# Ledger of designs, part 9: miniprotein binders against p40896

Target 1, 331 residues: p40896
Amino acid sequence: MLMPKSVALLRIRYTLEAALARGFTTVRDCGGAEGFLKAEIRQGSLNGPRLITCGHAISQTGGHGDLRSGALPASAFDSCSCHFGQVGVVADGVPECYKAAREEFRRGADFIKIMGGGGVASPTDKISNKQFCDDEIKALVDVANSYHTYVTAHAYTAEAIQNCIKLGVKGIEHGNLLDERTAELMAELGCYLTPTLVTYKVMGSDQFSAFLGPENSRKNTEVLYKGIDAMKIAQKKKVKICFGSDLLGPLYGYQTQEFRIRGKVQTTQEILLSATVTPAEMNGLGDKLGQIKPGFIADLLMMKSNPLDDITILDEPESNILFVMKEGRIY
Short names: E, the ipSAE of ESMFold2; O, the ipSAE of OpenDDE; V2, 0.75 times the mean of E and O plus 0.25 times the DockQ between their complexes.

## First folded at step 3 (miniprotein)

Design X5 (at its last look DockQ between E and O 0.01; V2 from the best seeds 0.00; counts 0 for: pae E 9.3 > 1.5, pTM E .459 < .8, other shape alone 5.26 > 2.5, unsure alone 69.539 < 70, placed apart)
Fold by ESMFold2, look of step 3:
Structure X5 (fold): chain B 331 residues (1-331), chain A 92 residues (1-92)
Amino acid sequence: as target 1 above (331 residues)
Amino acid sequence: GSKVIVVIEGDDPEKLKEFAKRLLEEAKKLGLEVKIFDAKGRWVIANGQLLTGDVIILVEGDPEEVKKFVEEVKKRAEELGLKVVIIVGKEE
């Protein structure tokens, strides 16, 4: 039999190949994907999406990325949760924040992910928690700016979001409880929102809800019902919206359901732009990815039907994608 | 080897059929692997840009021969007044 480490690597290979087959030619990982995976994909040793990575998500003591005082259920569901080694690191105070962010860039990160508020699956925080002091967030932003990139933050509540973006954070992951004023501020500051509605649907299902425990199940239910409303607000206020799923491990196959959920709020064109042009812009790749133009990288899908007529064909990739091209190579 | 996708759009099915036939013959002479799809409908390329076409041709082979093929495709498409989009992949 294969060794436990070799089994884990085979599962990663399958996951990456399956994500390509579902049509994802580029994936931004907000915790856990180390720089060696990018190198192996670039070298052709692994078939998978192009990876944009933060390395580890950076958390305060007792924050969303600090898992020391509790146990995760058998499966975890947000971007700070881990089915695979360490997803987050802890840093308290300005010097530790400088060091943690620099370490992630030294290890190959393309951007910095922080926990700006409490989470659903983490053991000791509340969704209402703001996380990090202002000087700590500024330190993380300063480091990212020195590398000509950005900080994105996990945050659910209007208060946590506003705190982060006022200090120079450029992206918000999830944002399920934002309000109209927060959306106005995000649009004014040019910030990006990445909703991840499918993860709450999946973790709230009968199959998975028991793994959260009572308090985390309540937290998940709160964010599930509010998430669609938050996205309507963000769309109305012209917030730049990116596509995300926040699914890990065995749940990754559900990621295409996000297309279907978004169909209740966004037009098909808005959904397609959120998965292509907008995230390419956020990551400084707007002149290379996300469009079909001379000089752009040849990342292409051939579909049986036009997704502008019916976005749900992207939630049925086995039936509707004829081939996937990444960097001119068909997979 | 290099890979190329040729997307052809036209309003005359017989011209499209003849064009695809000639391209297949030329690709075989150059020792290139070719797959032709008679695609009917619209599709998305690069997850948000709509590209429509009536015929899609995949060509793979030696980079120099693929380059010659691409030049011939451009020339013949202009002669027939056909819309073509040519997408050239990186060498693997």
Scores: ipSAE 0.011, ipTM 0.416, lowest interface PAE 9.3, mean pLDDT 75
Fold by OpenDDE base, look of step 3:
Structure X5 (fold): chain B 331 residues (1-331), chain A 92 residues (1-92)
Amino acid sequence: as target 1 above (331 residues)
Amino acid sequence: GSKVIVVIEGDDPEKLKEFAKRLLEEAKKLGLEVKIFDAKGRWVIANGQLLTGDVIILVEGDPEEVKKFVEEVKKRAEELGLKVVIIVGKEE
């Protein structure tokens, strides 16, 4: 489901404008968005949400961010990356982890994303894999801390999550296979969970399931139905929860379906907090974003109806949003 | 077989709908399986109205026929001033 870089660049304007039109005034990218996009948006060359970016997700060889075909040697990919999505970079060992994280910051990253466990869409890993050694994760965390920011990790299993957060990782993306003990530890350590239920729902749908290979389909099935349970567990244990979608390529339009899915598990208020206050706090912007009050940035949605009465209104932005205001400007 | 996802962008829902219907007819002639829906998957050409500015086309079938179909789609879309982006092509 990944696009070539060239195609992504051709669609970036549309993608950003569409996200803003759907009501997202700030978006965190956890792999792929280059730092220069933030400058273009600030300068008005691009219209879109405020971006918080990590650059490339950092992965071990053969990890979730390593999308190279296992059928070919590494040397086959040295000459050209044009065929691969620019989501991840590979770093093995402490020195390479230092270099990779520092390079992302050099290029304007706001935080670091790591692949702390196996994934669904990657070709050569298992969901059960714990990715990176402890010293590698610690190295990445240390670099992020030196820049006064955080590391977030892709991780599904309780083991992978616990390993990451014990080493100072402050965010978990997905977390579909977390257990109660893991959730308790996340809450204790102040770790943020960002569920991305819609990506699994879409991939498991009749529309797109046929595009997954057998192994990826199996992986997707494993995590799809666990995500809702994980959300319930996390909520019960008072884990800080952020809104996320993790949609790739042509699937960005499904972003708002996350509201509908979460409506089955969370209250409308909890969902709205996860999409405003909580992610603002996670990103050190709790005093500027996520609330309508004096001294905060004027990010507003004018809507035909109150989403507190029906969260599904946010899944129909084309019908229910009158305008989107970002930083006091109406788009 | 070949599987391709094509995204068509446009500002006129009715125009897109008409175009989609024509594509469906063409696909039938070529013996291709085609699903046409909006960017949120809430509209399928057979069952609803277009709700978004994008139409997504899933094409599946013989690689040569799929290729031919995609080229025809591009040609026709261009004639209508529609933007077509081929997102994913998978050969199996």
Scores: ipSAE 0.015, ipTM 0.373, lowest interface PAE 7.6, mean pLDDT 84
ESMFold2 (binder alone), look of step 3: mean pLDDT 70; pTM 0.617

## First folded at step 4 (miniprotein)

Design FdB
Amino acid sequence: GSKVTIRVEGDDPEKVKEALERLIELAKKLGAEVEVKIEGNTVEIRVRGLSPEIKEKLLEEARKIAEELGVEVEVEIKEG
ESMFold2 (binder alone), alone request of step 4: mean pLDDT 70; pTM 0.633

Design M1
Amino acid sequence: GSKVIVTIKGDDPELVEKAAERLLELAKELGYEVEIYDLNGRWVITNGKLVTADVIIYVKGVSEEVKEKLLEEIKKLAEELGVEVTIIIGKE
ESMFold2 (binder alone), alone request of step 4: mean pLDDT 63; pTM 0.573

Design M2
Fold by ESMFold2-Fast, scan of step 5:
Structure M2 (fold): chain B 331 residues (1-331), chain A 92 residues (1-92)
Amino acid sequence: as target 1 above (331 residues)
Amino acid sequence: GSKVIVVIKGDDPEKVEKFAERLLELAKELGYEVEIFDLNGRWVITNGKLVTADVIIYVKGVSEEVKEKLLEEIKKLAEELGVEVVIIIGKE
């Protein structure tokens, strides 16, 4: 849908303010958030979580970030032609990958996001499809390393995950089809896993079934079915686990349900660490964020009850959060 | 409107209870909502610091016009009863 600039900006403002009100003082955006939003939040012109951004997710032609339908010619859409852009940008071959990653850093990205495998929402790929060749991934990792940051990859399968992390990718988003060998390798290499189970649960509900076509509904069921088992495997092998939701547009309001889903497989302490300490460490902020210590940034929640006793109270933020503090300011 | 959170600590439980009761009556008089949490010396996070607290009083819907009066009454009451108070002020 093509929205007027003012309407799109109001929607973004609502989404960010609501996320902060739900208790998120820092959010890592894995595609679509522009660098100017970070500046507006820092300046106080916009209320919202501190943003860590990648700009556009980088995809091969026909990969998960290529949102063009199979019927459209290669020249039909310019990813830079709309006000808020597309979530993804397409790059093929080593030179284009270097240029794409450098462009994202020029636009203010903090890290690089790539599509390492297929997914549910892209029109032309399969979950089982490995994406990018090794030299392309190496190019993207080289650029991220030169900026003293990391690459994270969308990947579901053991094959896609292993391929990415062996080439220097630091983070894996989703990982629903992770196996024990791959989890061992992730732990050995110090990689981070961010499961996003709530998106598959919500999108697969009767209320939102029309959001996915029949083929995408099949993909959705497959990844949900294995996601809980994958998380158990990752914990058993001591993989570093972060908190995420990967919710699309109208589903973003359901992000806190991930705490409830995680409660089925993680302890409350493990979940709290995955939402605070572990992601701060991943983003080079472990000495500034995620802990209540002298000298740390004053981001914190005042709760009516102890989430260590019941993690599901975080899925009822309006009833259970007394206030949210970000950088010493109460919201 | 603003929200006001009062974190209370005292050596004498009777004085802490009296503080909470008097502040609740003041809040009712000024026409806004009050919620009281008993902490029994548990840790809370206030102004970026970990403190022990016996009671937290949360006040919602405070107008700017009554905010200053409320803050002055809280300070007066704390001094009168000899309880320690940390006041947190936020926007709604």
Scores: ipSAE 0.006, ipTM 0.314, lowest interface PAE 10.4, mean pLDDT 77
ESMFold2 (binder alone), alone request of step 4: mean pLDDT 67; pTM 0.619

Design M3
Amino acid sequence: GSKVIVTIKGDDPELVEKAAERLLELAKELGYEVEIYDLNGRWVITNGKLVTVVIIYVKGVSEEVKEKLLEEIKKLAEELGVEVTIIIGKE
ESMFold2 (binder alone), alone request of step 4: mean pLDDT 65; pTM 0.571

Design P1
Amino acid sequence: SGTEIKDAYVVVENGRVKEVGSREELEKKYPNAKIYDMNGKYLITDGELVTAEVIIYEGDPEEALRRALEKAKELLKKLEE
ESMFold2 (binder alone), alone request of step 4: mean pLDDT 47; pTM 0.291

Design P2
Fold by ESMFold2-Fast, scan of step 5:
Structure P2 (fold): chain B 331 residues (1-331), chain A 80 residues (1-80)
Amino acid sequence: as target 1 above (331 residues)
Amino acid sequence: SDAYVVVENGRVKEVGDPEEVLRKAEELAKKYPNAKIYDMNGKYLITDGELVTAEVIIYEGDPEEALRRALEKAKELLKK
């Protein structure tokens, strides 16, 4: 008989080792990974990608990071075992936002993640909901700036994206309802967009749609249809684009399908830059990661064929990667 | 991409043209005594006895031994 916590730790180990084997030498976690996990990988006690973490995503009451159902009292804790794990903490008002952001940095966060708009997986919010007031977002950005790092926001709609970036938010996760004017503003402000197209494709499949339920399945369909068009708009307006999947729990293994989906809207060179140079730059590591040149950390993939000729080979790592090197060590 | 890569202590130390590795073998071994040298095409990777595939070899360990092996491998490949 295995204790649930022991089983969870074994699953995390296999998930991280598998991600490294799929070619990911660094990953940015946008909710749930604690600083201890990052430390264990650095020490070599756990094999996996180098982790850049935010700790818990910070949400308003009833926002995308508030996983309590509408039937639960205000005093209820998010203690249910959901399929996607614990991702968020709740903070309302300027003082609570200061405290929440500082607490995440105390716990080892490299950046701050906030919920700037509604999402698919949260029980009580709507995609159209703009979340946090301006003063709350300013407080969160102020704390991140004091640590010489950034805030990134979960946001789908042009309204939510514009609200966040005008207040100093540097990154937008998803952005599926991005419009041309908002993309122009993102480019002007030097903001980063991390599209996560694969999550909607996978969650919309017959195998996984039951996990969302009827209301969340409708939200998923809404963002799926518009995600590819948003990606085209961002590319046209020269928004800085990073690589992401937003895949949680057992779905993390599908992350490489994002390379194939991006091939519909980006060149192979653009995709490779979005997975290497651009995210390294976003995270203050552009002088250490993302390129093969003197002084850089030796993170390398040896491929059987050239991904510049066919990006989809990165969606078949077992067949196409000869080895993965992280910090000069072969995995 | 067509390049050799010198790796030491988890860091990239040098990147260059694969044609240069044979000519600079002694200099590289002296300058980077624990070097790992990778050819991005997998033909001139230097190995300390670890063989990943018939076409890909990885260098690690004694630089003098690695250079001797690289020279022999280069001579072999020039005949194909």
Scores: ipSAE 0.342, ipTM 0.708, lowest interface PAE 2.5, mean pLDDT 74
ESMFold2 (binder alone), alone request of step 4: mean pLDDT 53; pTM 0.351

Design P3 (at its last look DockQ between E and O 0.17; V2 from the best seeds 0.00; counts 0 for: pae E 3.2 > 1.5, pTM E .299 < .8, other shape alone 19.541 > 2.5, unsure alone 50.524 < 70, SAP 85.556 > 70, grease 1458.003 > 1400, not compact 1.89)
Fold by OpenDDE base, look of step 6:
Structure P3 (fold): chain B 331 residues (1-331), chain A 81 residues (1-81)
Amino acid sequence: as target 1 above (331 residues)
Amino acid sequence: GKVYEGVTIIIRDGVIERITEDPEEAKREAPEGTEFVDARGHIIMTNGRFIKVDLVLYGEDEETARRLLEEAKKRLEELRK
């Protein structure tokens, strides 16, 4: 049931304010956030992180962004109303891919997100599925390049990752089933990996056991344990790594647990770089964000203790953050 | 990671203007007519490096600068309790 726009707006406000209070001064949304939110945040009518948005994640029919049940007719997506508030949009073939990407940019997207492989939360796909044909991915990349930005792909398997990055995709979301060869190729091509380990941990917990159906729960279990190994491989091969969480709905409050999880694989410095410098560079903001330097935007955390001593203090922002400064304003 | 201690960050219009080890530099080098507030506190920011800093806040006007300082002071007082 599509949440009334009013209720959605109330939840968005709370979600963004809470993310800012947790210390996130910039957030990249990889599906669902509407471009108008950026204007509201800039104008100060909404308090939240600076948003970098893709609009809808672009997916093939039956792909990870296609949340239709197998029983729904194709016409269920023909109405603009079905795309409203959804994470994904469906596009099949080169002309539809051109149109979908251009429409997201028309709506103020900063980059394009695609579903390059199967997912955990989708009902009709398998994790092992490669999604999109080569010409479709190339079409999406060509459009993004014309806007001087990038494509990032949801992809788990080595095959799906390699297929995307060979076609000019610059980001990989998740990557839980990457191998050493894939990580080497990512490093060579200068691709960015954004692991999202906390989402699998939380969705697999007893507290949220009902969040996923049986099949999605099985898929979640498959990728959960592999994600840590994928991080180790990516780190070893010097892949550029960004911080991410990919939490849905009621799970947003667990964003900071990603720091604790990554502490098992990355050094504190590597984690902090993944949450500052590296994502700033990925988004063409490396000269303005992610550093304390003259000419950079004044995004600061006032903290009780030094996270270099213990990264887990960033998982307890309520106790450890005194205030958040974004663009010189205190929140 | 390198920790910097005892530096002052001068912020103007939401941008880091300067980082200095001399807390009085901000006062000496302030353009004539600049409205600024000196806020003392420990700020930690990470680009893989941590800096404990004092803030000198340059607002668009004295009122804005004062507001920001009072907000910062209030938060610091809450910490001392």
Scores: ipSAE 0.602, ipTM 0.827, lowest interface PAE 0.5, mean pLDDT 85
Fold by ESMFold2, look of step 6:
Structure P3 (fold): chain B 331 residues (1-331), chain A 81 residues (1-81)
Amino acid sequence: as target 1 above (331 residues)
Amino acid sequence: GKVYEGVTIIIRDGVIERITEDPEEAKREAPEGTEFVDARGHIIMTNGRFIKVDLVLYGEDEETARRLLEEAKKRLEELRK
């Protein structure tokens, strides 16, 4: 679903304020939140979570981040070959990958997001696609390493995941079709997995399937049933797991349902760590965020009851959160 | 991962300064203007949560934008059923 830029800009403020009110004091955005928004949050121009951003997701031509219609020739869009829309940019070949990654860092990105495999919602790719050549992925990783940060990749299939992490990609978004061997390799390499199961549950319902086209609806169905099993495999193999939702547009309100879904696979302690300690570590903030310790930033919730006894109270934030504190300030 | 019970969390300048088991000494030591929050019978948890979110920024055409917004609103009303 693509919205006009003016509508998307109006919704950014609402989305950020609502995420903070749901108890998310830090958000890692994997496409759409440009680095300048971090400054607006720090200055107080926007109330919202602390942002960790990639700026634009980097895609090949015809990849998951390339949202151009396949019915139009490339020349119809040839006003800026490096950037298209505000969610993703297209880069083909090693020189363009260097430039695209450097441009995101110039504009304030904290990490690089790439499309390592095909997606559900994009118009021209298949979920089975492996995306980018090895030399292109190496180029993106080399740039991120020179900035002392990381590349994370959208990937569903075992083959796409293995290719990315063998080339130095640190994180995998989704991973719904991951197998045991892939999970072993992720654990060996110290890679992070961010499952986002709620989006497939919500988008697969009859009420929401119209937001996908027919081919994208079929792709979503394929990943819906596999996602729980993939998380079980990742947990068993001790992959480092982070918390994510990947909800778009009018569906942002469902993001806390991820807590309920994970309650069927993970212990309450594992879920809480996946939303706090593990992602803080992934982002080089493990000495400042994700724990209640002296010297740590005062990001706190006051809850009516203990989520260790019932994780589902985190899916009911309006009823269960008494306050949200970010950097010592109550919101 | 550790659970504390019956403690006081002292916050200064947006940072956790101390965790103490002696709330009365913490109150006596507090500078003028310190805010106190009674969390007894409730749970304090860390809230440094990280979540993957894709923010959608798209469009140059206001007329198309208005049409798509109205379609989205219509679909949201249908979903409330």
Scores: ipSAE 0.273, ipTM 0.685, lowest interface PAE 3.2, mean pLDDT 75
Fold by ESMFold2-Fast, scan of step 5:
Structure P3 (fold): chain B 331 residues (1-331), chain A 81 residues (1-81)
Amino acid sequence: as target 1 above (331 residues)
Amino acid sequence: GKVYEGVTIIIRDGVIERITEDPEEAKREAPEGTEFVDARGHIIMTNGRFIKVDLVLYGEDEETARRLLEEAKKRLEELRK
């Protein structure tokens, strides 16, 4: 870790409290949140959103979740370690994939996250790289199915997305290079797409592009420009769309800007459904969360103005949220 | 999510028990001595806990909503004692 773990713990507390204050009563973490954080929030030791977690994202060697540079020896990182803030573990071959997925469930994971393709922030892979072989993905899906949950995959390209969903992967994170045929298949199979456009917008700014380096900046630009088109394709083909930001560390404060960006592609109603009903259904909570109906848990945002008239008011939470209620308690 | 206006949301033990356009009917069905919170605005997301709350939604009224919100926070804090 770049910072002491005690400082990181104080920062995660702030991050969770701030996310709740911005209106998020439930958050799905796609890598790095430990199972103990869920317990502390449930017990009231930490104020924050209800957490749905995967533990570590599972990656092949040299894949998107393998954060070792090419200069580091194979022993530089412990692929079985559970360190606070560590986002990924490495598993190769069917037996290691079974073991890795089972280990995440032992640690309290609610679902499994895999790296199905390359990405922007990984040091050694290309965005076009399809990751894991079919048998490895089948192994990960088999474990998730035995726990009555799902696998979601980081994937950008039509090839990587199609490969994952044909093998039983339920969710796709990002999907910025999605095409019409792939969107049709996703809709047919009942898959979920979680676009994360705000990350590329923020990281592509002059302020932050230097931290990516030249090759990763090119990756970032490619996915940013295609992201809006991918959203239009997904909407046209009736893909189930969830809300996400994929923001890291100090950038997490930009989370609500995703509402504004989505407003260029989706109707206000579609955006609100993607942030409430659709993710609740994805996570088996469609009968308990995401709607204001008898029998549902009382998570409520009280707003000064109607977000159906203007979605961008959700990007100004300090001015527009009168209070956040989680499980009937006002925060 | 759905936005509600002009209704009473009755919350019991952190769960939405009922949504009604008749606030007085809802209040009559509560146990004697129940204290209610009257808050106004637009609600779009949901969850639950054991704290019982009766909320009245009444279109947009910025000044009244902020005053009632302060009252709601105070009443819920008393209830948590």
Scores: ipSAE 0.488, ipTM 0.773, lowest interface PAE 1.2, mean pLDDT 75
ESMFold2 (binder alone), alone request of step 4: mean pLDDT 52; pTM 0.358
ESMFold2 (binder alone), look of step 6: mean pLDDT 51; pTM 0.335

